# Designs tried in a protein design chat: VHH binders against Glutamate 5-kinase (proB). Part 16

Target 1, 356 residues: Glutamate 5-kinase (proB), of Aquifex aeolicus (o67209)
Amino acid sequence: MRIVFKIGSNLLETDEGDIDLSFLSKLAEGIKKLHSFGDKVLIVSSGAVLSGAKKLGIKEKPKDLTLKQALASVGQSYLMHLYDTIFSNYGLKVGQVLLTKDVFSKEKEERFKNAKSTLEKLLELGVVPVINENDAVAVEELVFGDNDFLAVYVSFMVNADLLVIFSSAGGLKDDKDRIIPVVEDIEKVFKYVRGTGTSFGTGGMRSKLEATRLATTLNIPVIITSKEENILDLRNLKTKGTLFKPSKRKLRNALKVIATLEEPKGIIVVDRGAQEALKAGKSLLPAGVVSVQGNFKRGDVVSIQNEEGLIIGKGKVNFSSEEIEKIKGLKTSEVRKLLNTTKDEVIHRDNMVIFL
Short names: E, the ipSAE of ESMFold2; O, the ipSAE of OpenDDE; V2, 0.75 times the mean of E and O plus 0.25 times the DockQ between their complexes.

## First folded at step 6 (VHH)

Design s4 (framework vhh_8emy_2)
Fold by ESMFold2-Fast, scan of step 6:
Structure s4 (fold): chain B 356 residues (1-356), chain A 120 residues (1-120)
Amino acid sequence: as target 1 above (356 residues)
Amino acid sequence: QVQLQESGGGLVQPGSSLRLSCAASGFTFSDYAMHWVRQAPGKGPEWVSSISGSGGSTNYATSVKGRFSISRDNPSKTLYLQMNSLRPEDSAVYYCAAETYSRWEGYDYRGQGTQVTVSS
């Protein structure tokens, strides 16, 4: 089997503020055992900025993006030296792979194919790829935690059998702070992270659940667990943390491409009735559209958002943004008259991915 | 790069009004739900309000419902919080934050915050 391990910056740091060499050693020992069973392993590792700050003796959190990029440059070198040194003690060989977001673009599919070929060759050679974003040359920054989504995209690229995300929380916790052992429907558990009330933000857990939702939609199981996990047990989908089961609906390859490689050109906001219909496998009708954001043409891919601002899907539109603005909220008979068209669906079910 | 800059805070008397602003750059503002979060000294962050990317849906914490109004101007990439009938317990540093979706991981950004002090 192929297993992707995602390691966040917080997991690389001890309570004393040092890099957790003990955890890296434990991970290497576990990976060596997995290799003995013929398993293949990839690591998606954050920690470049942290590692750079440690190497340069900088004790305060960086305030400035340019400083963060500079620290990532210094830290990536240092972090790879630590992986190489520690893993070599267990007879493991590592290889650095730095990826930018444009690798996972339909418009740049040659870059995707080249990166995939490189990872496949490294696995064939018995090497453990250590993958990170190329922070030193990133021109756009995104607002969320560690490399959770990069780990999902890598898992998709290599057709992983399991994605393991390490978390200081040790798994997803319920209202009574107890680890939920198995999740079959991820939408039902978002309430434990994003409730209404007196507190906002669960640190990195929201990003981990968003990434997990994408992975399970792509039919990849996810385990969120602690550093205390028995690495070998993960091979059998056994965990001290939370197992998120893959979606029971097998997604066609064309829809997996929409979910991952197609950059959305705009957003369609849907009402609750439409959200329930979409989850039940129905097409998006004009009557369910609340608003349209962005400028897009017929055939473009757009994000589908609920009224709470949560992205719930993606799909190819049958109408431009201007056309949807004219037909939103209308019944199908009114749409046919207004647009002189045989198409009455904003997005057909066969061209739509709904995240579970 | 994603940048969020809050402004409009200050020292006001109980019962007063303030309007906070958050200027956003480095991302397609209209594609993201936006939030206001506040943090009082010695307390954890408290979610105050949210607005969808279109502005068509808004939500409020029970403690501010009926007194605060969230809004946005997508062409100018600005988020607003209109605060009416301010109370001493509203005193906090107010931050704006962007809703994260199925995107590539990056750096966590909240703005620097703007201090609101409600005191006689």
Scores: ipSAE 0.000, ipTM 0.184, lowest interface PAE 14.7, mean pLDDT 80

Design s5 (framework vhh_7aqx_2)
Fold by ESMFold2-Fast, scan of step 6:
Formats: structure tokens, sequence, C-alpha cells
Structure s5 (fold): chain B 356 residues (1-356), chain A 120 residues (1-120)
């Protein structure tokens, strides 16, 4: 089987702020055992900026973007040296792969194909790819706030059988601080997400759950677990943390492309009734639209957001942002007449992905 | 070792006031945004209020707007929730949480919680 391990910068450091060499050694030992069973492994690793700061003796996170990029450059080299040195002790070979978010865009299809071919060849050669965002040149906004989404995109690219996300929390905890062992319906557990209701940042467990929801929608199971995990148990979907089961609905390739490679041009906010209908496999109707954000045209892909601010899907619109603003709240028959079209739906179910 | 520690909870009569404090250690305080959450017995955990890393922006749940104020003191590595005009429905365990906008540290930290009981 193919397993992608996602390691955040926080999991790469000890409580003292040093690189956790013990964890890297444990991971290498586990991967060597997985290889003995014929499994293939990829690692999506954060930690370049942290590693650079450690190498240069800087104790606090830089606030300047240029310094942060410089630290990522120093740190990526240092981090890869640590991976190479530690993994070689277990007979493992590693290869560095640095990706930018635009590799996962429909507009840059050649880059996606090239990256995919490179990863497939590395796996064929028995190499463990260590993948990170190319922080030295990733300058537009916060391209990836955490590599949780990069790990999902990589898992999609290589047709992974399992995505494992390491977390200091050790899994998703309920309101009694108990690890939830299995999640069948991820939407029901968003209520346990820490950091809900804030407009500040994308970090922590919310980011991990949003990435996990995308992965399970793409039919990839996800395990969120601690550094204390038994790596070999993961190949049997056994964990000390939380197993998120893949969606029972097999997603068509066209919809997987919408979910991953199509960059949304705007946001449509839907009411509770529409959210329930969309989860039941229905199309989005004008009456269910609360508001529209952004400027987009007919045929563009947009994000679908609920009133609580959670992105619940993506789809191709039948109407422009201006047209949707005019038709929200109108009867179906009036929509057809006003827009001189045979389409009554804002988004047809066949052109829509709902994250579950 | 990263730690968040709440204090200031207790028993208070309706209409009274309490100030909760969350003292932090083990990370760079100024890089984090901070939030307060609460959970009443048998209820879901709910958002109460948040303050940005710069301290220049705050956000509150509708149920507490005008009554609660969140603030931070970077020199003391502490942030606060000033609760005024308390109601019996404010009775809950209150949790402090820290989150970062940094790719360096994208995980959330939580305190152990402090009980607030409002009697009528």
Amino acid sequence: as target 1 above (356 residues)
Amino acid sequence: QVQLQESGGGLVQAGGSLRLSCTTSGFTFSDYAFSWFRQAPGEEREFVGAISGSGGSTDYADSVKGRFTISRDNAKNTFYLQMNSLKTEDTAVYYCAAETYSRWEGYDYWGQGTQVTVSS
C-alpha cells in the first residue's frame, strides 16, 4: 500500500524547541518495516523555517517575510541533511521534492503531470520522497498555512491508500477530552474543533479536519495520531488516534479535479436547508443562496460555504455572480424567464463536490 | 513545555463580574492569536471571544457582545476575559486557546479549563 505521512513543524520539535531526532529515528525504523512488506511511503514535512532558525541560533519566529524565506532556504538544506543521515541508518534513501501550490492547478497541468511522474519514479527506485512547500519562492499570500492540504494533494497525486497526519493532540478529542477512535461522518465532529468561531488564522485541528474532509471525499482514509503511534499498525488501519473512514461514494475523476485542481473564483454562502439538500445529493437552487462573494462568470468553479463560515463544497456555476445576486429568493419559473435560460440551478449536482 | 493555565473562575451572583486570566509559557506570545471558549454541562463547546496577534482586532459571540471584553498583555504573556453583567446561562467551564498565523507553528494549544458558576 502507499502511505503518506504528514509531519508539521510542531511535531518536528521537542518541548525545548530542538529538532526531535528520536521521532525521526522511530519513523525511519517504522518505514523500513513497512518497506519489508512491500509498502511505499512518502513524507510531507514542514519545518524548514524552524530548522533554519535552529541552525542560525535564532530562538523566535521571524515576523519579516524576507527573513522567513531566508530561514526556509537554510533550514530546508539542514532538515534534508537530518532526514538523509537518520534514514540512512535504516538503509533508507530519501529524495527532496519542493512544490508550490500552482503545481496543483488546472492552469498549470504540465507541472502537475511532471511532479506526479517524478514522485512515481522515486517510489519505483525505492526512495522515500520528502516533500515540502518551496517556501523560498512561495510569496503570494499564505499559499499553504500548514502542509495538511499539501499532504492531501500529494495523496491524490500518487493515489495513496492512507494519509497519516501527526498531531500533538494524538487524535480528535470529544467534549470529555477522549480520543474518538473512528469517524464515519466528519461533519458531525466539526463541533469538537478547537478554534471554531474565530476569524483569526487557519491553524491546528480545524485545518487538519478540513484537510481530512477533502481526503475522505477523494476516497482516501485518514488517521490523525501522535508520535507514540505504532507505525506498523497503520498498514491495517489500526491506530491509537482517530481513523477517518473514506466516503462510501466513489468520486468521478472530473469531480476530483474540481475538488483539487480548480481554484475557486468566489464563494456562495448557503442556508441550513440548502446545506442539508446538498449533503443529500441535490443541486443548489437560488432559494438556498444567502450571499455571494467575489466576481465570477458562468462556468467558473466557486466554493460553497455554510452560514457558520465552513467551506462545505465546490462546484461549477450556471450563472455569474451578478446573475446569482439577482435570482436569490426568486421562484424557479421566474429565474428561467429573467436570465433567458433553461437552467434553474445555481450549481447542478453533477458538477458539484460536497465534502463529507 | 507549552502550557496555558486559566485562573479567576468561581461562584458569582447574577449581575456580578469576573475576570478570567490565561497565563502562557513555552512559546512566543506575540505570535499568537487568543480565544476563549466555554462548555456548559451537557452542551457543546462554544466560542466566546478572540483577540488578534497584534491586539488590534477582537471578535465576540452574539450572546456576550457588550458584556465581555477580551484583552492581552504581551509583557506578562497573559490574556484576559472581563465578564460583566453575568447571567445564569453564562455558567460553564471556560477554556483558553492559542493559535498562530505562522507556518512555523500551525497548531492550537488549550488550557485545562476553569469553572464559572453564576447563581441567581
Scores: ipSAE 0.000, ipTM 0.176, lowest interface PAE 15.1, mean pLDDT 80

Design s8 (from e2c with S101D; framework vhh_7sr4_2; at its last look DockQ between E and O 0.09; V2 from the best seeds 0.00; counts 0 for: pae E 12.7 > 2, placed apart)
Fold by ESMFold2, look of step 7:
Structure s8 (fold): chain B 356 residues (1-356), chain A 119 residues (1-119)
Amino acid sequence: as target 1 above (356 residues)
Amino acid sequence: EVKLVESGGGLVQPGGSLRLSCAASGFTFSDYEMGWYRQTPGKQRDLVADITSGGDTKYGDSVKGRFTISRDNTKNTVYLQMNSLKPEDTAVYYCAAETYDRWEGYDYWGQGTQVTVSS
């Protein structure tokens, strides 16, 4: 079994603000037991900036990018020392892996393959890779959020059987503040992370649910839980937190690539009728298109967005942005006459990933 | 030219059995994962079963224990043995081949074979 653990900055901190060495020790003990069953484990870890701030005695949150990059440089060294020291007490070897966004780009295929080969070799050698974003050279933190999306992309890269996200929230809670033990349809639970008309309460769990939605669309189960979890139970999908079941529909590899590695060249906004048709597995027709943004050619990947601004999918277009502008809202017969074509769908269902 | 040709579909009574075959050509069969998918009109294609190049299998929840996927790399053929068939198994069944070893993200599909389960 291949398991990816994601550990956020908040979990690496005790209530007193120090690095939580007891949690790291618990993880190491659990991973040692998982290794005895033949499992392979990777860790996606945040906390370089936090660790740097602690080491330099900086108590307030850094505000400028250059300071954050400097703190990440100091903190990454310190963080890896802690992982190595604690894990060594359990006979575990760790290997640092620092990644940038471009590793997960279709344009830079060789970087993806090299990173994958490195991770695979580390696992073959019995090493636990500890993966973080290369914060010293990163320009935007938003690309991976609190590394939740990085953990999903790593899980995709290594064909993980399970992604476990450790969170101070301990799981997804319903409107009665109870942890939901199993989620089969992730769209039905987004309501529990929307705000009441303020920004408060829409933050970190929403981002985790968005990352989880991508992972489950990629057919990867996800557990969101706390540091109080029994690590060994996780291999059996038993958790004190929330289990998010993978999509029942296997996503083809070409569609996984579209969902993860291909950058959209534009946006197509669809109406509610089209959204429901797409959820039901139908192709996108011109009649359902409200608007088009960006300049793109036939065969390009675009995002599909609803009228509320939610990205609901990605797909390859059969028509250019200019052609779609001419045919949007038209019926099939009108499209065939106007473009002198036998094709009538903007995006064929076989070239489309719907995240709903 | 890549070709996937399904055969073995037909009409069967509930509780009956069918065996589907998919003959493949135009690629190195042993390097590909093979799968069976099914589709009813107006619905998305659902995974029925897949089998890795190394022989590991996965099944959709609704068919587990009733269907068995297998492959013969010497004949470039993937099979689906369907037992204890139910009316809800009625669909067009498609053979698929996908590469996990190729960055280009190839998906190959057969033309489909109809399976109908009714009294």
Scores: ipSAE 0.000, ipTM 0.375, lowest interface PAE 12.7, mean pLDDT 83
Fold by ESMFold2-Fast, scan of step 6:
Structure s8 (fold): chain B 356 residues (1-356), chain A 119 residues (1-119)
Amino acid sequence: as target 1 above (356 residues)
Amino acid sequence: EVKLVESGGGLVQPGGSLRLSCAASGFTFSDYEMGWYRQTPGKQRDLVADITSGGDTKYGDSVKGRFTISRDNTKNTVYLQMNSLKPEDTAVYYCAAETYDRWEGYDYWGQGTQVTVSS
């Protein structure tokens, strides 16, 4: 099995404000055991900016991108030295891989293939890749923002069997502050981070749930758990935190590409009736369209958003943004006459991915 | 790709009002804190106003009571309503999307929009 571990900077920091060497040792010990079962492990690690700040004695969050990039440059070197030193104590070899968001773009398909080939070769050599964003050369338009999404894209790239996200919260909590052990329908639990129920899980947990939803849509199970986790139990999908089961719908590769590598050119907002129809596996019809944002052509990929502002899917459009503005709310017969076309669907189900 | 596009800046007389808009795309808007910062030449950027994903707001001391930040998650847009404008409010105003984790996430910045308060 292939397992991707995502480690945030907050998990690399102790209460004393130092890097958590004990956690890195625990992780290394667990990975050594996973390797003994033939499992392959990749790590997506934040902590470069934190590590650089510690190295240079800077106590406050950097206020601009250039300072962040400078700190990340210093800190990435220091962080990798710590990974290498600690993991070597367990006979593990690590390799640094720095990626920018453009690697996960359909327009840059060769970069995706090259990065995938590199990761595959490292795994073949028995190396644990330690992956981070290439902070020193990242631009605002190409940054991931949060490494939770980088971990999902890496999991997709290597066909991971499990994505494990470490969180100080230790899992997703319900309105009684209790860890939810298993989530089968992730849409039903977003309420716990949107201000319904408890005042729990804003920001960081919301980002983790959005990343988790993408991963489960790609048929990858996700575990969100704490540093206290038993690493070996994870190979059996057992956790002290929350297990998010993969979508029951097996997604074909073309739709996984739409979900991950295609940059949306605009947004189509749909009503509640259309949202339920899409969730049930139906195509998007003009009658279900509320509004259109952006400028796009027939065949472009767009995001599908509900009236509450949540992105619920992506798909290739049969009509341009201008055409959809004219046909929104209309019946099939009216659409065919107005656009002189036999097509009646804004997006066909076979060219659409819905995040479930 | 991540984009923050500001609009609504311009020239206004002291005591006047302007409404700035920042249209966001390429990320899950509802997960980010959105903020407005301003900068005059030769000075660092100062926080004008910030709004959490849930709508909780905070303001810089010089603008509290005069400016109002709001967000529309259905339109992926954050707004800054500026009332009772003063000459010292003259600056380039930047829209920012900020992560809740201090070290992990990157902050996204718009290109800025000029606000000039002059008689």
Scores: ipSAE 0.015, ipTM 0.339, lowest interface PAE 6.5, mean pLDDT 82
Fold by OpenDDE, look of step 7:
Structure s8 (fold): chain B 356 residues (1-356), chain A 119 residues (1-119)
Amino acid sequence: as target 1 above (356 residues)
Amino acid sequence: EVKLVESGGGLVQPGGSLRLSCAASGFTFSDYEMGWYRQTPGKQRDLVADITSGGDTKYGDSVKGRFTISRDNTKNTVYLQMNSLKPEDTAVYYCAAETYDRWEGYDYWGQGTQVTVSS
């Protein structure tokens, strides 16, 4: 069994940004046991910037990109020192792998393959890969945020059998503040995470759910649980948190590639009508487009977002961002006249994946 | 005219094997996901196996490890190799074609072929 552990900012126990060493020890102990069963474990870590700030005694949240990058550099070094030290106590070896979002783009397929090969070799060697975003060189457009999506992408890359996301919330809670033990259909539970800003790759339960949705669509079960979880129980998908089962929706390999290997070049916001149409398996029409973000060309992949800010899909566009800006909200007949085109859809159904 | 024609069904003893074939015509075969379903009287059709245009396969829980679905795009044919057949596998087996990401189910169905597993 291959298991990916995502450790977010909740790894930091104190308001001061100190890393929970007790949790890391527990994790190491658990991983040692998992190894004894022949399991392979990968860790997706976060908190490099915060760790760097702590190390340097910086109390203010960095606003400058260069400062963030510098702090990430310092913090990542510090984090890896802790991982190595603690894991060594349990006879475990760790390896650092720093990735940027563009590694998961089609344009950099070779980098993807190389990264995959590196991870596979580490696993073969019995090493626990510790993956983090390469924040030191990343630009805003290439940021995963709290690494929820990075964890999903890594899970896909290594064909993980399980993704475990540790959260201070301990799981997904319903309207009565009870942890939902099992989610068969993730769309039914988004209602419990209302009001939180939806940004791709940002922290919070909503981001976790969005990442989880992608993972389940890729046939990867996800557990969201607390640091108090028994690591060994996770082998049997036993959790005190929430188990998200893989989606029953069938996804073609080509669409999986679109979902995981094509870096979105922009965002198309769609109205409620379009969202429903997309759910029904229809193409995205100009009439359903509310707004466009980013600069992209025909044939590029973009994210599809609803009016509430939820990412609901990904697809290859038939029109450029400029063209879409011109045709948004228009009827097909108007579009044909305006652009002198025979194409009717912004995104054809065969060229998109809908998570809903 | 779209046609799906199943063949290869029949009577077989428990533990035996059958190979079903479905010949497709009237549409671009390579663009469709192909599947096998089975139905017993009074029950709903259940998925036995499906295969995407890219070759991804999915199986019903009861047939995993025993059945294998495959396709030949040059012949516009989908196959179902059924091994270690059990009496509970007795059903009418239907071939189906579905365009990807259509939420309304399969677009085309065959007429079905009877498979009977009995001693």
Scores: ipSAE 0.000, ipTM 0.298, lowest interface PAE 11.4, mean pLDDT 85
ESMFold2 (binder alone), look of step 7: mean pLDDT 80; pTM 0.799

## First folded at step 7 (VHH)

Design n18a (from n18 with Y106S; framework vhh_7sr4_2; at its last look DockQ between E and O 0.12; V2 from the best seeds 0.00; counts 0 for: pae E 16.8 > 2, placed apart)
Fold by ESMFold2, look of step 7:
Structure n18a (fold): chain B 356 residues (1-356), chain A 119 residues (1-119)
Amino acid sequence: as target 1 above (356 residues)
Amino acid sequence: EVKLVESGGGLVQPGGSLRLSCAASGFTFSDYEMGWYRQTPGKQRDLVADIYSGGDTKYGDSVKGRFTISRDNTKNTVYLQMNSLKPEDTAVYYCAADTYVEWSGSDYWGQGTQVTVSS
């Protein structure tokens, strides 16, 4: 099986703030055992900016983009040295892979294919890829070294069988502070989360759940657990943390691309009735459209948003933004006359991904 | 023209076995993810099993350990071995193909083959 491990900046630290070499050793030992079963393992690692700050003696979270990029440069070298040194003690070879956001764009398909081919070749050679965003040249960054979505995109790119996210929380906790062992419907558990902050990071369980929702929609199971986990148990979906089961509905690759690689050109807001119909696998009809935001053409991908502002899906529209403004709320026969068309749906169910 | 033709369905007693086959033509078979889905009338199609071009497999929870998907790229054929069949497995089974190599919104489906498990 192919397993992607995501390691955040705060997990790379001991309680005293030093790099947690013991955890890295435990991870290496576990990966060696996974390799003996024929498994392939990739790591999405944060911590370049943090490592650079520690090496240069900078204690304040950098706010300047140029300083963050410089710290990432210093820290990435050090971080990869640690991975290489520790993993070598277990006979493992690592390969650094730095990605930019544009690799995950349908418009730059050659970059996606090149990155995928590189990762596939590294796995063929028995190498453990250690992947991070290329922070030294990135100009769009949401959080320091918190790569939850990068881990999901990498998991999609390599057809991962499992994504494991290490978290200091150890899993998703209910309202009595107990770890929930299995989640089948991720939408029902968002009520248990609020964001958290850390040094050099702003990631939290809410962000991890959003990334997890995308992964499970892509039919990838997710485990969120702590560094006290038994690494080998994870291949059997056994965890002391939380297992998030993949969606029951199999997504086709084209829909996975819409969900991940296609940047939406606009937003369609739908009413509650339409939301329920979409959950049931129905197409989006003009009658369910509340509003349209942005300028887009027929065939463009848009986000589908509920009236509370949550993105509940993405899909390709059969009509332009202007056309949808004219037809929202109308019945099919009126739409056909007004636009001189035989199309019935704003978004056909076969061109739509629903995250609910 | 893309064609997916299922065969091997039929009536079987509980605990029995069936092997479904899906012959594919009209596309480069080795570039496609192949899968089996099933549908009871009035419900959405549910995933039974998928197999990637490299041989990795994925199964629906209710069939794990009982069903095995396989493919033969030299015959452009995907198979579903169904063991320990239960009445709940009664459905129309569809062969499906999806490209993970090319980014498109198009799925290919077969006509379906009926599997009936009854005492």
Scores: ipSAE 0.000, ipTM 0.225, lowest interface PAE 16.8, mean pLDDT 82
Fold by OpenDDE, look of step 7:
Structure n18a (fold): chain B 356 residues (1-356), chain A 119 residues (1-119)
Amino acid sequence: as target 1 above (356 residues)
Amino acid sequence: EVKLVESGGGLVQPGGSLRLSCAASGFTFSDYEMGWYRQTPGKQRDLVADIYSGGDTKYGDSVKGRFTISRDNTKNTVYLQMNSLKPEDTAVYYCAADTYVEWSGSDYWGQGTQVTVSS
C-alpha cells in the first residue's frame, strides 16, 4: 500500500508555538510499522514559512513575497532537520522533494516525469519522501496553498492507495458537530462546510473538501483525521475521522485536468443555471456569469465558482476580466455587438474542466 | 503511430440506422476514453457520445435514447449505433481517443466519416 500523509502547518505547531515533535515522533513510529508491512509512505508537509518565521523570531505574518520566500527557505531547512532527526530515531530515512505547481503543467512534462522518477526511486530505496512546495522560488501563480492539492497531485503521481489529511477538526462534521465517519458522495456533504470558501484553496475544511473531491474523482480514497489517529488503523481504512470513498464518477481526462490546473488568475462566479449547463457539458456563456474576481487576460485560466462559493471547475477564458465585467449577464448577440467579437462563450467547453 | 480509422458512414433515410466503427492502433486502447464527435461545416465539433475504459457512457442530449456507444477492447474498436436518424444528425462524425493515464493526454482524432440523413 502506498499512503500519502498531508500535514498542515497548524498541525506542526503546539499550543505554545513550538514544533510538535511529539506528533512527528508518533508519525515516524507509525510509518516504521507501516514499512514493516511493506507499505510505502510519502509526506506532504506544510509550514515552511511559519517555521522560518519562528526560527527567526518573526511574530508578524509576512505580507511581502520576498520575505515569505526567505522565510520558506529558512523554515524548510529547519523542518527537514527535524524530520531527519526524529525519523532517524526510528531507523527511517527521509528525502526532500520540493515542487512547484508548474511541475504539473502540460508544458513541463519532463519535470513531472523527473519528479515522479525521483519519488519512485526514493520509495524503492525505502526512503520516506517529504514533499513541500518550493516556496522560495514560487510566485503567486504557482502556489498550491495549504498543500491540500499538492497532496492530491502527489497522490496521483505515485498512484497512492490512500491520502490522509490531518486536520485540527479531526474530520468533517455535520450540522450537529458530529464527525461523519464515511462519505460515499462528497457532493452531499459540502453543505456542512461553513464559510465562504477561499477562492484559492488557502486552507480550511472547504479547501480540504475541494482537494478531497478531486482525489476521490481520481479513485483515491481520502481520510481526514486528527493527530490523535492511530496510524496503523489507517492501513485498514479505519479512522476516527472521515473516510471519503472514491467517487463513482470518473473524471474525464484526469491527467489533463491536473495539467490544466494552472494557477487560476481569477474567479468567475456563475449562476445556478450556468452551473447546470456546465455540468451538462456546455460552454460558459456571459449570461451565466454573476461576478468576476481578479485581473486576467484573454487566454488565462480561471476558476469557476458557483453562488455558494464552491469551485466547480476551471477553464481558459476567451475574454479578459474587464471584458467579462462588461458582458456579464448579456445575451450572446449583445456581446458580439459590444465587443466586436466572433466569440460567444466566456469559456468554451473544450477549454474547461468541471469537477461536478 | 496512433491511428483512428472510422467506417460505417453513408447516406441513410430519416428513421434509418447506421453503425459506425472506429479502429484504433498505436496506443493502449484500454487506457483511453473513446468518443464520437460530429461537426457540420462552419460549426463547432460536438460530443455525440463517449465511453470510458470501464464502460461508463455519456451522450449528447440530442442523441440520447437513439444512439449507443460501445467498445471492444479485444478489437481496439469503438462503435456507435445510430438509430432513428434525423436530418439534423447529418454531419462528419469523428472518432476520438482521450486518456487520463498518459501525460500527453492528447486527443487523437480520426479523419472522420460522413453521415448524411436525407429523404
Scores: ipSAE 0.018, ipTM 0.368, lowest interface PAE 7.1, mean pLDDT 86
ESMFold2 (binder alone), look of step 7: mean pLDDT 79; pTM 0.792

